# Ledger of designs, part 9: VH-VL binders against q54qk4

Target 1, 195 residues: q54qk4
Amino acid sequence: MNLSEDVLKGIETLSDEKLINDSVFKHIIDTCFLVILKKKTESDLFDNKAVSSVDTIALKQTFSAFIVFILESMKINYDQSSISDLLEEHKLSSSRIDFISNYFKEYRVAIRKHLSVTNFHFPHIIDVNWRLDLFMKSNAVEKLNTPVYLINLTTEQEENVKGKVQFAATLDQLQDLVFKLRDAQKQIERSSIKS

## First folded at step 1 (VH-VL)

Design t01 (framework fv_tocilizumab)
Fold by ESMFold2-Fast, scan of step 1:
Structure t01 (fold): chain C 195 residues (1-195), chain A 122 residues (1-122), chain B 107 residues (1-107)
Amino acid sequence: as target 1 above (195 residues)
Amino acid sequence: QVQLQESGPGLVRPSQTLSLTCTVSGYSISSGYYWSWVRQPPGRGLEWIGYIYHSGSTTYNPSLKSRVTMLRDTSKNQFSLRLSSVTAADTAVYYCARDLGYDFWSGYFDYWGQGSLVTVSS
Amino acid sequence: DIQMTQSPSSLSASVGDRVTITCRASQSISSYLNWYQQKPGKAPKLLIYAASSLQSGVPSRFSGSGSGTDFTFTISSLQPEDIATYYCQQSYSTPYTFGQGTKVEIK
């Protein structure tokens, strides 16, 4: 699995027990999986007193990076041992790896159902780059403090077919995209069954 | 399907306020996306005026910021443009548009109103 | 503000011809560039977003390419209904800015 440097930095932040204690760690992981399943929202990330001591930007970047990690792992059907090996390479403790592994075991089937497709080539995401942009050149104060992620996705459908998708999104909009993508996959599947 | 329609006076006197409303059907403006105003003086190119987010937050073109106000009315599914202290240079066709972005953030316009000509007469 | 310059300002071509329009940004805008078609008396219509992504429902003869500061819009085989003015637009930063437009006519 190849992940962008920004995503890897976010994952490595999860290994830093000085920045992210166990209570905050468990809350982040839980929220990521439940947000993907539409059982929680990004606002639930901040609805926990344990996160009050963590830098907001670092918290959001870690959350976003881990969302990408979950989706990429599911997309390429990364098995449990591969997930554990990658997390160990990026300095997570055995206890934190076990916690994440248990979440993958519990939610893998539900997530895969949303991403399943019939007669559709799911693009391979080769590279994911994003950054926090506070609109330094915006002339409207109302939008100045809204964090925006500039996302670059490099995709590969077949060996020699590559594409690039770029977009700017808030985390809420990224979640909306995941939901819409799942709906589109379900609709394609339904049409294939009926047609 | 999604439709946008501009409405408002077609004639405005110099120094007065230009007021236009965009009525959206087929989609709730409070559900998401940015909603923009773009104008085009007769025989010239396009100029972005500003947008309003579904939450009510606004961003305006710096060249017009001191004169522009955008508001939303979620009960009527409308958003509006007010441009104060108008001059002949403000004569243009005014379009409202849905600002969807590559991933629903902003930056490209997938649905447009038909446009409303506003003439500023001296 | 980011300035967008289109070339040419106008062109005439025959049905079936390959038509190319270029757009240059005054600074790097990555791939945050869109192309619109505007017919007389009508609102603009989105054709291409993210420099190279074809909008749903738009004929495949329209395509876009480029990144950074230099972008190209192509009509592979000009049809009579393609007579219009075409505009590029950057969405990298506000204010969003448009090119001056390229008028496409048939010979």
Scores: ipSAE 0.000, ipTM 0.440, lowest interface PAE 17.3, mean pLDDT 75

Design t02 (framework fv_tocilizumab)
Fold by ESMFold2-Fast, scan of step 1:
Parts: structure tokens; sequence; C-alpha cells
Structure t02 (fold): chain C 195 residues (1-195), chain A 119 residues (1-119), chain B 107 residues (1-107)
């Protein structure tokens, strides 16, 4: 996983027990997962009196970094051991790593299902364009290692406002995306029927 | 499409090492996923043996850990199982399988290879 | 280890019947439960993943439900080709563990 330096700094801030005590730590982790699931907003963390004594900049950096970490971990299908190893490399205690690991176990399925529909609130997905970007493994002989597709999704909102979503995916992730787009379409169709 | 196929001796003598290879096509084993072995004694249920992660790290069932080794050969796109000190209780159909999306499920299986342990 | 207890061990039903199999985990596994079908002489085939998600290409008569410790697998209208042994499997933690299997026969 290649995370930006700012994201890594935010994660390392989560290891600083003087700046972020266990109570604040648990609120940050819980809020990050539930914000992704649309069950909480960031204000549920920032307006909470339990975090009022924490530096606002540090709190924002940590929150944003951890959201990115969750999304990247889900995007590349990072397993539990790899998540734990990365967090240990960035100085989190074993108890904090266990806490985060348990949240990934409990919410991984729900997040994957939810992420398939988060950028598809718009009733119409009218076009899918993609191109192949190949990762090269270079040693004595250059060899194609893993194909990566650059995916462009064109969406249309109620007012004919067209949006564009772009991301990179492996073939397996692309197949999963197609499946989840079908599921999102079925969910939208069910939601349109009001009883 | 992804396909897995087991190969190796169908008969192993007690105390010897059982050795099986899984050949993968349609996906590079060094690019992702967990690559697993599961066995099934005749007329009984399924038992997970272990997996090798795409990076080469391994996790084995604690009940078999002292006897199990899994290796990968990325040049041949293969991963293998070695089970030492076999007894008649190790007689089983051995399957290789890919675990999809990390920790979730086995989406592709080999056909299975029957290994009989007898004198 | 997480123990998976499956019931019943076997059942006989008629074509068109609703068949239900249950699986119980010794501890909470959230939704990390999968269901497999195994026909005689064949490898297991994934039918349901993440407790309730139908695998691509699998007939809609198969379904799964449950979370935590208690899970159910249902065949809404049994067909002759459904004669098989069915296994649940938890993927919450290693070692990965399977139920003992339920043999489904036509009477």
Amino acid sequence: as target 1 above (195 residues)
Amino acid sequence: QVQLQESGPGLVRPSQTLSLTCTVSGYSISSGYYWSWVRQPPGRGLEWIGYIYYSGSTTYNPSLKSRVTMLRDTSKNQFSLRLSSVTAADTAVYYCARESYGDYWFDYWGQGSLVTVSS
Amino acid sequence: DIQMTQSPSSLSASVGDRVTITCRASQSISSYLNWYQQKPGKAPKLLIYAASSLQSGVPSRFSGSGSGTDFTFTISSLQPEDIATYYCQQSYSTPLTFGQGTKVEIK
C-alpha cells in the first residue's frame, strides 16, 4: 500500500498516547467507520465533548488520514495481517491495532456493500469507459505483472448535471464493481417503490 | 478465467512426506489473493490446511502446523503443499483453492487429488 | 478455534420442497459465513458468501441469512440437481473452519 506522507503522519498521530488518549482514539476509529457507512457525520466526532481538549488540526489530520486508510485498504483488498503490520510499522500499540482490526472485521462487508452505492446516489449511470494501464515488473527481462484498468464512470443527476468518477482497478475489482453496480441498480429500483 | 489443478503422487508410504503441487492459470499467484489447501478424508468433511499469501507469507492450521510447509514457485505460477510424517489418517482428497477478496471465501477450486497413505 | 455446528446432518425431501439448513458459530463471526455445495466426486462450489450474497451464476432458489452466531441456508424449491452435501464455513479468523456438512437427498 502506497499512502501519502500526510496520511502516514496522521496515522502516526494515532500512536501518540499523550496527544490522543484511548477514549479519543476509540471515538475517532468508531466515527471513521460509521461516517463511511453514512450512520454518522464528522460533526459527531468534532462536536463531541470527549475530544474538545484535543488540538483541532491534529484531530482533523488524524480523522482524514484514517478515512483514507480505510478506503485504500478496502480498494486494494488489504488483508487483516497486512493492516496490522502497517499499523505496527507506524508505532501503534498492540491494543490499538487489535481495536482497529476488530472494526475492520465487523464492518468490512458492510463497507464494501455501501461503497458500491456511495458514488451512485444519482439515478442514472449512463456510460462506463475504461482503459488498460499495465504495471511492469522490471528485472533482467521486463515482464507485465498486474494489469490495472483506469475506470471512468459517467453519472447523470436529476438536473442533467453529469458527474465523472475515476479510479483504478484490477480485473477482479472491475468484475466486483460490475456486480455491485447491478446490486445498486436493484436497490434504487426497490427504493422507488413506496409502500 | 482462473483455473487450479492439483498434481502429485496418489500413494504415499507411512512416515514419508506427502507432496502436492497446484498449477494456476488465468491469474498470477504473486499478484494477490490467498492460495489455500483444503482436504477431505473419504466420507468425511472439509478441513482447512493453510494458505500462502501472494507475498509468500504462510498461515497453517495449528493442528497440522508442525508437519506442513507451503511454498510458491512464481516462475511456474504454482504453489505446493508438503505434509511430513504421514499416517493413514492423512488419507484424503486434497484440494487447492483461491480465497477471494482476502478473508472472505473460496471462489475457485481444483478438481481434487486423492492421496492414499498405506504400506 | 471457532467451532461450526451444522444441522441437520442429513435430510430427505421431495422435489419442490423448501429445504432449510442451519449453522451455528461458537462465537460471533459477524457476516463472515459462506455456503458450499459438493456433489459426489466433485470439488465444493461456492453458493453464498458473506452470509447472504448469492454467487454469480448460482440459481436464485438458494439463499442465506443470519449474522453473529446463527445462520440459515435455504433452497426455496428443491430440484433433482440439488442432491449434494452442503457445508458452511467461517472466514472470520484462522484457522478457517467448516461445519460437518448436511447431506440432502430426494425421497
Scores: ipSAE 0.000, ipTM 0.454, lowest interface PAE 15.3, mean pLDDT 76

Design t03 (framework fv_tocilizumab)
Fold by ESMFold2-Fast, scan of step 1:
Structure t03 (fold): chain C 195 residues (1-195), chain A 120 residues (1-120), chain B 107 residues (1-107)
Amino acid sequence: as target 1 above (195 residues)
Amino acid sequence: QVQLQESGPGLVRPSQTLSLTCTVSGYSISSDYYWSWVRQPPGRGLEWIGYIYYSGSTTYNPSLKSRVTMLRDTSKNQFSLRLSSVTAADTAVYYCARVEWELPDAFDIWGQGSLVTVSS
Amino acid sequence: DIQMTQSPSSLSASVGDRVTITCRASQDISNYLNWYQQKPGKAPKLLIYAASSLQSGVPSRFSGSGSGTDFTFTISSLQPEDIATYYCQQYDNLPLTFGQGTKVEIK
């Protein structure tokens, strides 16, 4: 799994028992999974007495990092043993790894169903390949009441042409993008047949 | 202040489902804490069954996981235990208990316990 | 699962005696251990958490010590009301597990 250095730092902060005790750890993990399922908001992370003594910046960093970790794990279909191995590599204790593994086991199906609505196949364009990367970043997670995703589009054209387009989009904007791409594909298809 | 009280049948037939309810007073089960079930066979030690977080997420003892279901009813401030396919080995006093957040996985408040006998 | 073994299984002592109970974990659990008192016919009561911290409202004659795999629970001066079975419990890993209990009686 390709995770940014900031995300890896956040995960390593979850292994630091001096910064994040077990009560705070359990609350962060529970809140992350329920936020992804739209059963909680980011504000629920801070409305608990267990976190009142913890640095707000550290809480936000670990929360954002772990949200990204969950989403990437689901995107690449990481199994529980792979998840455990990665968390072990980044210094989480066996008890914390088991706690996280139980949450993945419980919520995996529900999260996959939620994420499936944002997964679609780009049309095959005659001389252009399209690729959609979906991931959530710190700024986007603050808009969870209106879900916002950071989208990467990688484009390849024949010869030496390549490009990368990045933007933030709501679900409605993603659906609009899909519609426009399908429209473009149909236009290309029609142009290949002289009427 | 906060009190927990178990209720449910004291006799269950083998192969049937054991069902118990814990009524919480003085605190809302949807506010915080883990809410747990622990059992104790007559004359023996304590065995943790599982717990439910105030949000509704559950964790069960792997030895019992295939037979255990825990549910919450926030409108009645209750949480319940269902244990399927019971045998004589399931005869025990069943306690509901609160697990304290700030004392990780410490059982700070207990119900009085309810004896469930499995016999035909 | 982490196995918790208590010693002795039972003991008899006189009022005023110093009573010591030990608890051994099958693997390193740091200080993630609690101690409970259970009087006959009653639910358990939390006495010590995090190996050595006294629960509020619990008499100071009760204390705990230890880390890693070996833990000790002490009653500095046994009182008649201390007749009970005492249990240790680990919370380093799920499932939560208890020791088999130590029965304390007065001679």
Scores: ipSAE 0.000, ipTM 0.430, lowest interface PAE 19.3, mean pLDDT 76

Design t04 (framework fv_tocilizumab)
Fold by ESMFold2-Fast, scan of step 1:
Formats: C-alpha cells, structure tokens, sequence
Structure t04 (fold): chain C 195 residues (1-195), chain A 121 residues (1-121), chain B 107 residues (1-107)
C-alpha cells in the first residue's frame, strides 16, 4: 500500500500512548469506522470531552490518516495479516493492533455492503481555493504565531453534484492534502483503465 | 555490509549545543527503517534519545523534550543529532543505531562504535 | 514510561556453567523484548529479539524466553568470551527503555 508520509505519521501517532491514551485511541478507531458507515460524524469525536486533552491538529491528522487507511485497505482488499503487519511496522502495541483487527472483523462486511449500496468513491477535486485568516474561530492553531490558511475545496461525487469542504490548515498540512488528493485521483484513474 | 559511524566534537561547553553526525554505508537511509540515537553515561545504562524514520519523520524521548532535533541528509547518507542547552548530565557515549522492523519486531541490529562527548566548563 | 528491572545486577560463574538473567516489565509488553551484549569499550550487540528469536550469527548457547511482564535470558554453557554486561530492552512502545544491565564475570 502507497500511503503518504502524513498518513504514516498519523498512524505512528496512534502508537504513542502518552499522546493518545487507550480511551482516546478507542474513540478515534470507533468513530472512523462509524463515520464510514455514516452512523457518526467527525463532530462525534472532536466535540467529545474524552479527547479534550489531545492536541486538536494531531487529533485531526490522526483521524483523517486512519480514515484513509481503512478506505485504502478496503479498496485493495488487504487481508487481516497484511493490515496487522503494516500496523506492527508502525509500532502499534499488540493490544491496539488487536482492537483495530476486531473492528475490521466486525465491520468489514458492513463497510463493503455500504460502499456497494452508496457507490462510494473519492471526490473528484475540481479546484482548491485558499486565503490567509489569522483570526480563526477554532482554537486548534495559535492565531498570532502560526499562519493558518482557510481552505475551500470544491468536489464532485456524482454527475452534476458538487460539494464544498472548508477547513483551516497550515502550509505543511495543505501540501500533504494536495499530495493525498492527487494520489487518490491517480489510483482511481488506474483502476478504471485496468478493470 | 551495513556500517554506521559517528562523528563530531568530543567536548562541549555547558549551555551550548551538542552536534553529532552518523554516516551510514551499505544501505540507503531513505529506503527504510528507523534510525536512532542511544546514549550511555559513564558507568551507567543505555537511554534511547529518539529516531528519524526513513521518510524524515521524527520521534524523541519525552525526557529530552524541547532539546533534541534530528535531521537527515539523504545525499550524504547521514543523519544527525542536535541536543541544546547541555549540562554535565549529558556527558555520555553517543551511539547511532538502525532500528530494524522487517520481521514485525523492532530491534537495534546495527550500531556505530560510539562517540564520547564530555560536557565540561 | 515502561520500567525494565533486571536481576541480578551482577554475577560470577565458571566456564561451562548455565547462567540465567531475568527482566521484568512494569506492564505487559507482549513479546517485544530484546537482549543485547556489551563488552567493555564496545557498542552493544543484538543477541535475541522478539523475546526468543536468535539473531543471525549468534551462538546457539544464547536463548531467551517469556512473554508479558517476565522474561529470561540464558547462556547454556558460559565461555570466556561471554564476559560482558547484558541489557534487556522493550520495543513495545515509545520511549524505548532498557534494563539497568547485568554484569557477567568468570570466577
């Protein structure tokens, strides 16, 4: 599996028990699987008091990284041993690997069925707009000391349907996002050709 | 064969920055694994300082928080350690080591010979 | 941090003796434990990884066992070249931590 450096860093962050304790870890994993099944939203994690002690930027990076990991694993049909091997390579403890493995066992069929019914695929990125905003309402970043860009993404998931996603990001986060989106688009194009 | 070799000043003044470089031969540091620094004060045990992953991502021992920086130079096949605001407690032999994980386990399979750094006024 | 405690701190044995060193973790580390040999003035050398796996090129007289919190390292027939300090190290989580070491001497 081809995962970006930021996705790998997010997975490595899941192995750091001082940064992400077991309670927070379980909330992140649970929310990722249920968001894919459309039974929860990102707000169910980020507004949860149990995660209030965790850096918001690190939490968002870890959450997005693990969502990508689940979807890529499903897309290329990674078996359980391949998933466990990758997580071991990135220093997750045996108990955390077991927890994730149990979630894949529990939800693999439901996710596959859900993706089949909803005809899910990564959004087609049409354009990216950004602007500098130093007075963000979010306390995720230091407003006066760290430049933050307000990003607007225009996406298309279905014929004649366009969506917008807005978020705040540092330059490094924006560069990583662009890389991930380009990689996802190339993979979709290659799958279409080879099928 | 994989070989690691430390280099850098053997004497550092208190409050200054300790700088060491590890030169790797026989394997490209950008191709895989974690590349770590481990230190050993005279007559004491081993303490892990941190790693730099082959992608450039770093993780440091929390006990050394805010003082450690690790960098890589893939063109020279080197990675380096900088430890700021040193005190006599930082006097130690500093080793670089490869943290191998290909077997699903994690172990330091190759070590440099070690470089003694003395912090004194 | 995970604390690693070795016993004994030092031992003296005769050539041909069976030598046993133990290592205890403050919490379960599964099998993510390594054993290193360090001779005076030299870098540590990996002997055993993942609790019981023998590193390539290491003599078969060295072995490891255990899982969870309690681990044992054994030299089945001590040789003169085995005089060294031995360290256990957990690789279960960051930061990595080492035992305090066991010095092995020959009588």
Amino acid sequence: as target 1 above (195 residues)
Amino acid sequence: QVQLQESGPGLVRPSQTLSLTCTVSGYSISSGYYWSWVRQPPGRGLEWIGYIYHSGSTTYNPSLKSRVTMLRDTSKNQFSLRLSSVTAADTAVYYCARDYYGSGSYEFDYWGQGSLVTVSS
Amino acid sequence: DIQMTQSPSSLSASVGDRVTITCRASQSISSYLNWYQQKPGKAPKLLIYYASSLQSGVPSRFSGSGSGTDFTFTISSLQPEDIATYYCQQSYSWPYTFGQGTKVEIK
Scores: ipSAE 0.000, ipTM 0.436, lowest interface PAE 18.3, mean pLDDT 77

Design t05 (framework fv_tocilizumab)
Fold by ESMFold2-Fast, scan of step 1:
Structure t05 (fold): chain C 195 residues (1-195), chain A 118 residues (1-118), chain B 107 residues (1-107)
Amino acid sequence: as target 1 above (195 residues)
Amino acid sequence: QVQLQESGPGLVRPSQTLSLTCTVSGYSISSGYYWSWVRQPPGRGLEWIGYISYSGSTTYNPSLKSRVTMLRDTSKNQFSLRLSSVTAADTAVYYCARDSSGWYEDYWGQGSLVTVSS
Amino acid sequence: DIQMTQSPSSLSASVGDRVTITCRASQGISSYLNWYQQKPGKAPKLLIYAASTLQSGVPSRFSGSGSGTDFTFTISSLQPEDIATYYCQQYYSYPYTFGQGTKVEIK
C-alpha cells in the first residue's frame, strides 16, 4: 500500500496514548467506519464531548488519515495480517491493533458492498501545513451508471485560518482532481531536486 | 506487464447477438480501473462503446445502450461484450482496453474483426 | 454528444518536418482531451492525455497543447515510424467521442 507521509503521520498519532487516550481512540475508529457506511457524519466525532479535550489538529489528522487507510485497504483488498503488520510498524499497541482488526472483521463486507460500484482515489496531501477532512456520500449505486459523490474538503493553516470546499463530483471528476494533485506533486518534486 | 486479448466469433448473422470476451493478464480486473470496449468499422474512425468498472458498474454509449451488455468473470479475469440485434453497420474491429476511470485508454487488445453477414 | 473535428483529414510531409494537427470540440471540454496513434493493422496507442501530458515511454518529439475547444498536436521532427492515423478523444462527458482521424504519410 502506498500512503502519503501525512496519512502515515496521522496513523502514528493514533499510537500516542497521551494525545489520544483509549476512549478517544475508540470514538475515532468507530466514527471512521460508520462515516464510510453513511451511518454517521464527521460532526458525530468533532462535536462529541468525549473528544473535547483533544487537540483539534491531531483529531482531524487522525480522522482523515484513518478514513484514507480504511478506503485504500478495501480498494486493494489488503488482508488482515497485512493491516496488522502496517499498524504495528507505525507503533500502535497490540490492544489498539486488535480493536481495529475487529472493526475490519465486522464491517469489511458492509463496506465492500457500499464501495462495490465505486473506484475512489483520495488526493495526495501536497502541503504539510494542510489537513484534509474528506468523506464520501453516494446515492444508491445499483441504479446509477455514473455515481455522484459529495466531497467535503476542509483545509486549515496552522494558525487557524480555515477553508472549506464542498462540491458534488462524478467519479471521473474526482479522479481528475486526484491526477492533477499527483501531477502537481511530481512537478514540485522535479523543481526541488538538486542536480 | 498488462495485456488484453479479445476472443469470440468473427462472423455473426444479422439479428443475432455479437459476443466477445477480453482476457486480461498482469492485473486483476477486480482490483481497479475501468474495462472498456471501442470499435472501428473498416476504413472509419473509433467509436466508444462503454465500460465496466472493477466493481461491476457499467456505462454505455447512449446510441448503443439498448443493445449492449457488459459482464465480468473475475475468476477467469475476463470481461465481455454482448451486442444484440446486429446489422451490417455493426461490422467492425472490436478492441478491449483498460480505462483509467474515463480519463484515457492505456492498454489495448490487438482487436478482433467481427463481420455481420449471412 | 460532443463532436470532435480534426484538421487536416490527411497530410504528407518529409522526414524531419514539423507536423501539426488540430482538434476542435463542439463545446468546451476544459483539458479533457487525449491523443492516440494508430498504425495500420494495430490497436491505438495513447500518446498524450489531459491535453498536454506525455504518456510514459512516448518520444519527446510528440506534444499537445490547448484548452476549451481548440487543441493542437505536434510532431516536432517527423520520423518514418510516425506514419499513422492520429485521433483526438474527449472524455469530458459521456459518451466519450473521437475525432475522425488524421492520416500522416511521408512524401
Scores: ipSAE 0.000, ipTM 0.427, lowest interface PAE 19.1, mean pLDDT 75

Design t06 (framework fv_tocilizumab)
Fold by ESMFold2-Fast, scan of step 1:
Structure t06 (fold): chain C 195 residues (1-195), chain A 120 residues (1-120), chain B 107 residues (1-107)
Amino acid sequence: as target 1 above (195 residues)
Amino acid sequence: QVQLQESGPGLVRPSQTLSLTCTVSGGSISSGYYWSWVRQPPGRGLEWIGYIYYSGSTTYNPSLKSRVTMLRDTSKNQFSLRLSSVTAADTAVYYCARGFDYVWGSYDYWGQGSLVTVSS
Amino acid sequence: DIQMTQSPSSLSASVGDRVTITCRASQSISSYLNWYQQKPGKAPKLLIYAASSLQSGVPSRFSGSGSGTDFTFTISSLQPEDIATYYCQQSDSFPLTFGQGTKVEIK
């Protein structure tokens, strides 16, 4: 699995118990899986008082990194042992790894079905909407501007039903997502010739 | 604020390698942007050459790919273009540019441009 | 490669006129289209991205519209400083490609 530096950094942030306590950790993981299944949106990440004390930039970047991690793990059919090994390498505690493992176990089949339907109907992707949020570290000594995009994906599936996924992503995560989606759509369009 | 400045020889002999450097100030080339080269032959339109992403990954225009190399030097906050086996058709003003937004391939900051003439 | 065709190749208009330039892509590019202004001897300047989004610091008289294959760039009230060549550029796929340019002059 080749993961960008931003995704790995986001995973390492999940190991920092001073920044991300257990309540915040559980809420982030839960929201990531449910957003992929289109049962929640990124706004649900902020609808929990446990996250009120956490830096919004760190919260959004960690959320985005973990969304990418789930999607990549599913696409290459990464088994649970491999997932656990990678998370352990990036310093997550055994309890946090177990929590994530239980979510993969519970939602793996649902996500596979969801991604298979979406991938099959790439020619029916209606729109991709982007919003740029400019974030800065609050500490003046380490002041950095890092562009973050709020991503909305709209797809048409079965019976002209509309699907939507929302999350924030860094430029690297955005590049990976857009490149893969555009390339896959073009390959399907080239392969599908009507008449 | 970000500024980009091209530098390098303005005259290159046919069959040799064209080499240009872009020096970035007011921002880091290690920040999440795609750092690009675009050229414009005299009296003609713009042609995209390629980019190097802050991670070091590169994408080149297929028409030039066999001749193009882009490199980063993070210690000097510079990125560079090498174009091998040049001919008179490579005579152009070469711009370096910062792509802020990958989705739209939008170039919000440009260098002033450096004219490179290929002649014997 | 995606071919970008601009029309007209040149135009002359009076100060205060509404100026319209069109850009056509050889295949659908959704809204992945940018517009640049280039004055003689200068680098291009980004005016519009994502077909219709105005770049920060750019006057509101500039606007863009369209999706798919057909795009329009408009200057609602031409000013003397708007004399330049304007380029469209698609960002749907690599290589990135530009239109041939439209030269805007004052009569």
Scores: ipSAE 0.000, ipTM 0.444, lowest interface PAE 16.4, mean pLDDT 76

Design t07 (framework fv_tocilizumab)
Fold by ESMFold2-Fast, scan of step 1:
Structure t07 (fold): chain C 195 residues (1-195), chain A 120 residues (1-120), chain B 107 residues (1-107)
Amino acid sequence: as target 1 above (195 residues)
Amino acid sequence: QVQLQESGPGLVRPSQTLSLTCTVSGYSISSGYYWSWVRQPPGRGLEWIGYIYHSGSTTYNPSLKSRVTMLRDTSKNQFSLRLSSVTAADTAVYYCARDEILTGYYFDYWGQGSLVTVSS
Amino acid sequence: DIQMTQSPSSLSASVGDRVTITCRASQSISTYLNWYQQKPGKAPKLLIYAASSLQSGVPSRFSGSGSGTDFTFTISSLQPEDIATYYCQQSYSTPWTFGQGTKVEIK
């Protein structure tokens, strides 16, 4: 699995029980899976009273990092033991690893079915036409104002069917995403271009 | 300010491996961007050789038939170029450059260039 | 590979003249085109990116336009320090490719 350093740092933040207590941890994980299934939005991350004492930038970074982790795991069909091994390498406790593993077990089939039915599964999202819209957003109330980019991905399939994926990312996460998406776009164009 | 500086032997024998290092100051190579090598034979135009991403992932110009290897050393803030089986056609000024990837793809910082002559 | 063709290969103009260089891509590259200035013995310097965006610190007399396959680079009023070779470069698809260059000299 190829994950950027900032995605890995976001995952490692989930191991810090002083920054992210169990209540906040469970809320983040639950929200990530339900957002992928289109049953919640990113704003639901901030509508829980349990997160009011947690740094907003850290919450957004952890949320976006874990979304990327779920999607990459689905893309390469990462099995449960591989997921658990990676999370253990990044210092998550046994109980937190079990919680995440149970969510993967419960939602893996639903995520694949959801993406398949809409023609917007992860490989096709990368392989088809896309457009990246970005704008900077910061929370004025926060003490640590690290620039965060809100990323809108527009995808198009052969039937002129369009989809949209939205998430927040740090600069380094955005650079990694741009690298991966641009490389995928070049592969498509190269295979379709006449000399 | 970001600065790039090439270093390595200026003379390489035919059939040997050309090896150059780019030392970056003012910015960490592990903090994003593509890091590229571009060459220019005397009196001719520019040819892109390849890039390495901060993660170690590489892309090379197909015309060089896998003679190219790029590596990074994050502890020294350096990235390097190895070009094997050189001939006189590989005589050129070699530049390292930083390739912006967020707002478009373009070379915003360049090294001064290092002339490498391939001769017996 | 995407072939980049510049015209003219060289030109001579007087100080204060409007100078125009064109660049053509063998296939559509959207706006993924950059322009560089190279003075003798020096590394290239970025002037324009994304076809029409002026790089920070570059004089406003330099401009770019175009999309798809046809692109133009203009110096609105040529200055002595503008004597150089100018290159276009596509960043649409690897390998990145450059035009052959246009040498600009003062009459």
Scores: ipSAE 0.000, ipTM 0.451, lowest interface PAE 15.3, mean pLDDT 76

Design t08 (framework fv_tocilizumab)
Fold by ESMFold2-Fast, scan of step 1:
Structure t08 (fold): chain C 195 residues (1-195), chain A 119 residues (1-119), chain B 107 residues (1-107)
Amino acid sequence: as target 1 above (195 residues)
Amino acid sequence: QVQLQESGPGLVRPSQTLSLTCTVSGYSISSGYYWSWVRQPPGRGLEWIGYIYYSGSTTYNPSLKSRVTMLRDTSKNQFSLRLSSVTAADTAVYYCARYEDWFGEFDYWGQGSLVTVSS
Amino acid sequence: DIQMTQSPSSLSASVGDRVTITCRASQDISNYLNWYQQKPGKAPKLLIYAASSLQSGVPSRFSGSGSGTDFTFTISSLQPEDIATYYCQQYNSYPLTFGQGTKVEIK
């Protein structure tokens, strides 16, 4: 798996029990998985009194890094042992690795359904990559201080010539896009069979 | 329409190298997907050999890894399989296929090419 | 490597019969299992993905269920064109592995 240095640094922060205690750790992991499944919002973590004493920048970096880690792990079909090995390499304790592994085991199926890609059926949409970014609070109105995904779509324009489209999306917008692409693919397949 | 077509010798002698090419039309192999080889010995099931990602990186089945090489020729829109040191156990129909890793789907297949290993 | 075992290896049934095939993984693969149909002399065709999702354009008589290690594929009313060998495939980890196949014949 190829993760950016920033993402790996955020994961390393999860290993620091002086910065992120076990209660905060569990809230971060739980919120990340449930946000992806549309059962929670990031405010369920950031507005929680239990995390009020934690550095906001560290909390946001860790949350964003772990969302990216989940999405990349799902995208490349990383197995349980590979996930555990990577987390151990970045200094997480055995108990924290077990906690994360149990969440992957429980939610992997549901996450794939929500984050399905259509590249195997859309020849012109051949690769989807995403990265979670945070807008600076002091430079944005409250509404714009939201974690977003940078989405890169690779398309084929002319014989071996690739185009790239990049845009930012919230998790809800990303999930909506994925569902719309899936539905469009099913419509195309239906039309191909009937014609 | 995406189409895949295998080509290469149908007879290979033991200890020699099996070489097959897959020609892709309707889609550029350098634009995406995992370009794969799957084989099927007569009367038996399917065995995944490996794939080459559109960027050129490869992943091979560990059971075959020491004997397998996959290459792409983006100018001809082709990818190839080379399997060294063949034996009678390598007699099979060889399919090239397009693979997507999110749902593990092989969505387009060639018609298959029978390769017999015999002296 | 994850071993995929299908049962039965072959079966014969009459047109209109309900046909059930099972697939067992040697370890937990969640729902990361696909089903393929292979007619004689042809390449395999995807019928079911993610254990239970019907591929577009595939007749509704085909269905899949299961999770973890035990999976089932069902043809609710067997048709003559369904004569084929059916394969399960896991995509939870590399190497990708297939079951040995179940041959479905008409009596």
Scores: ipSAE 0.000, ipTM 0.445, lowest interface PAE 16.7, mean pLDDT 77

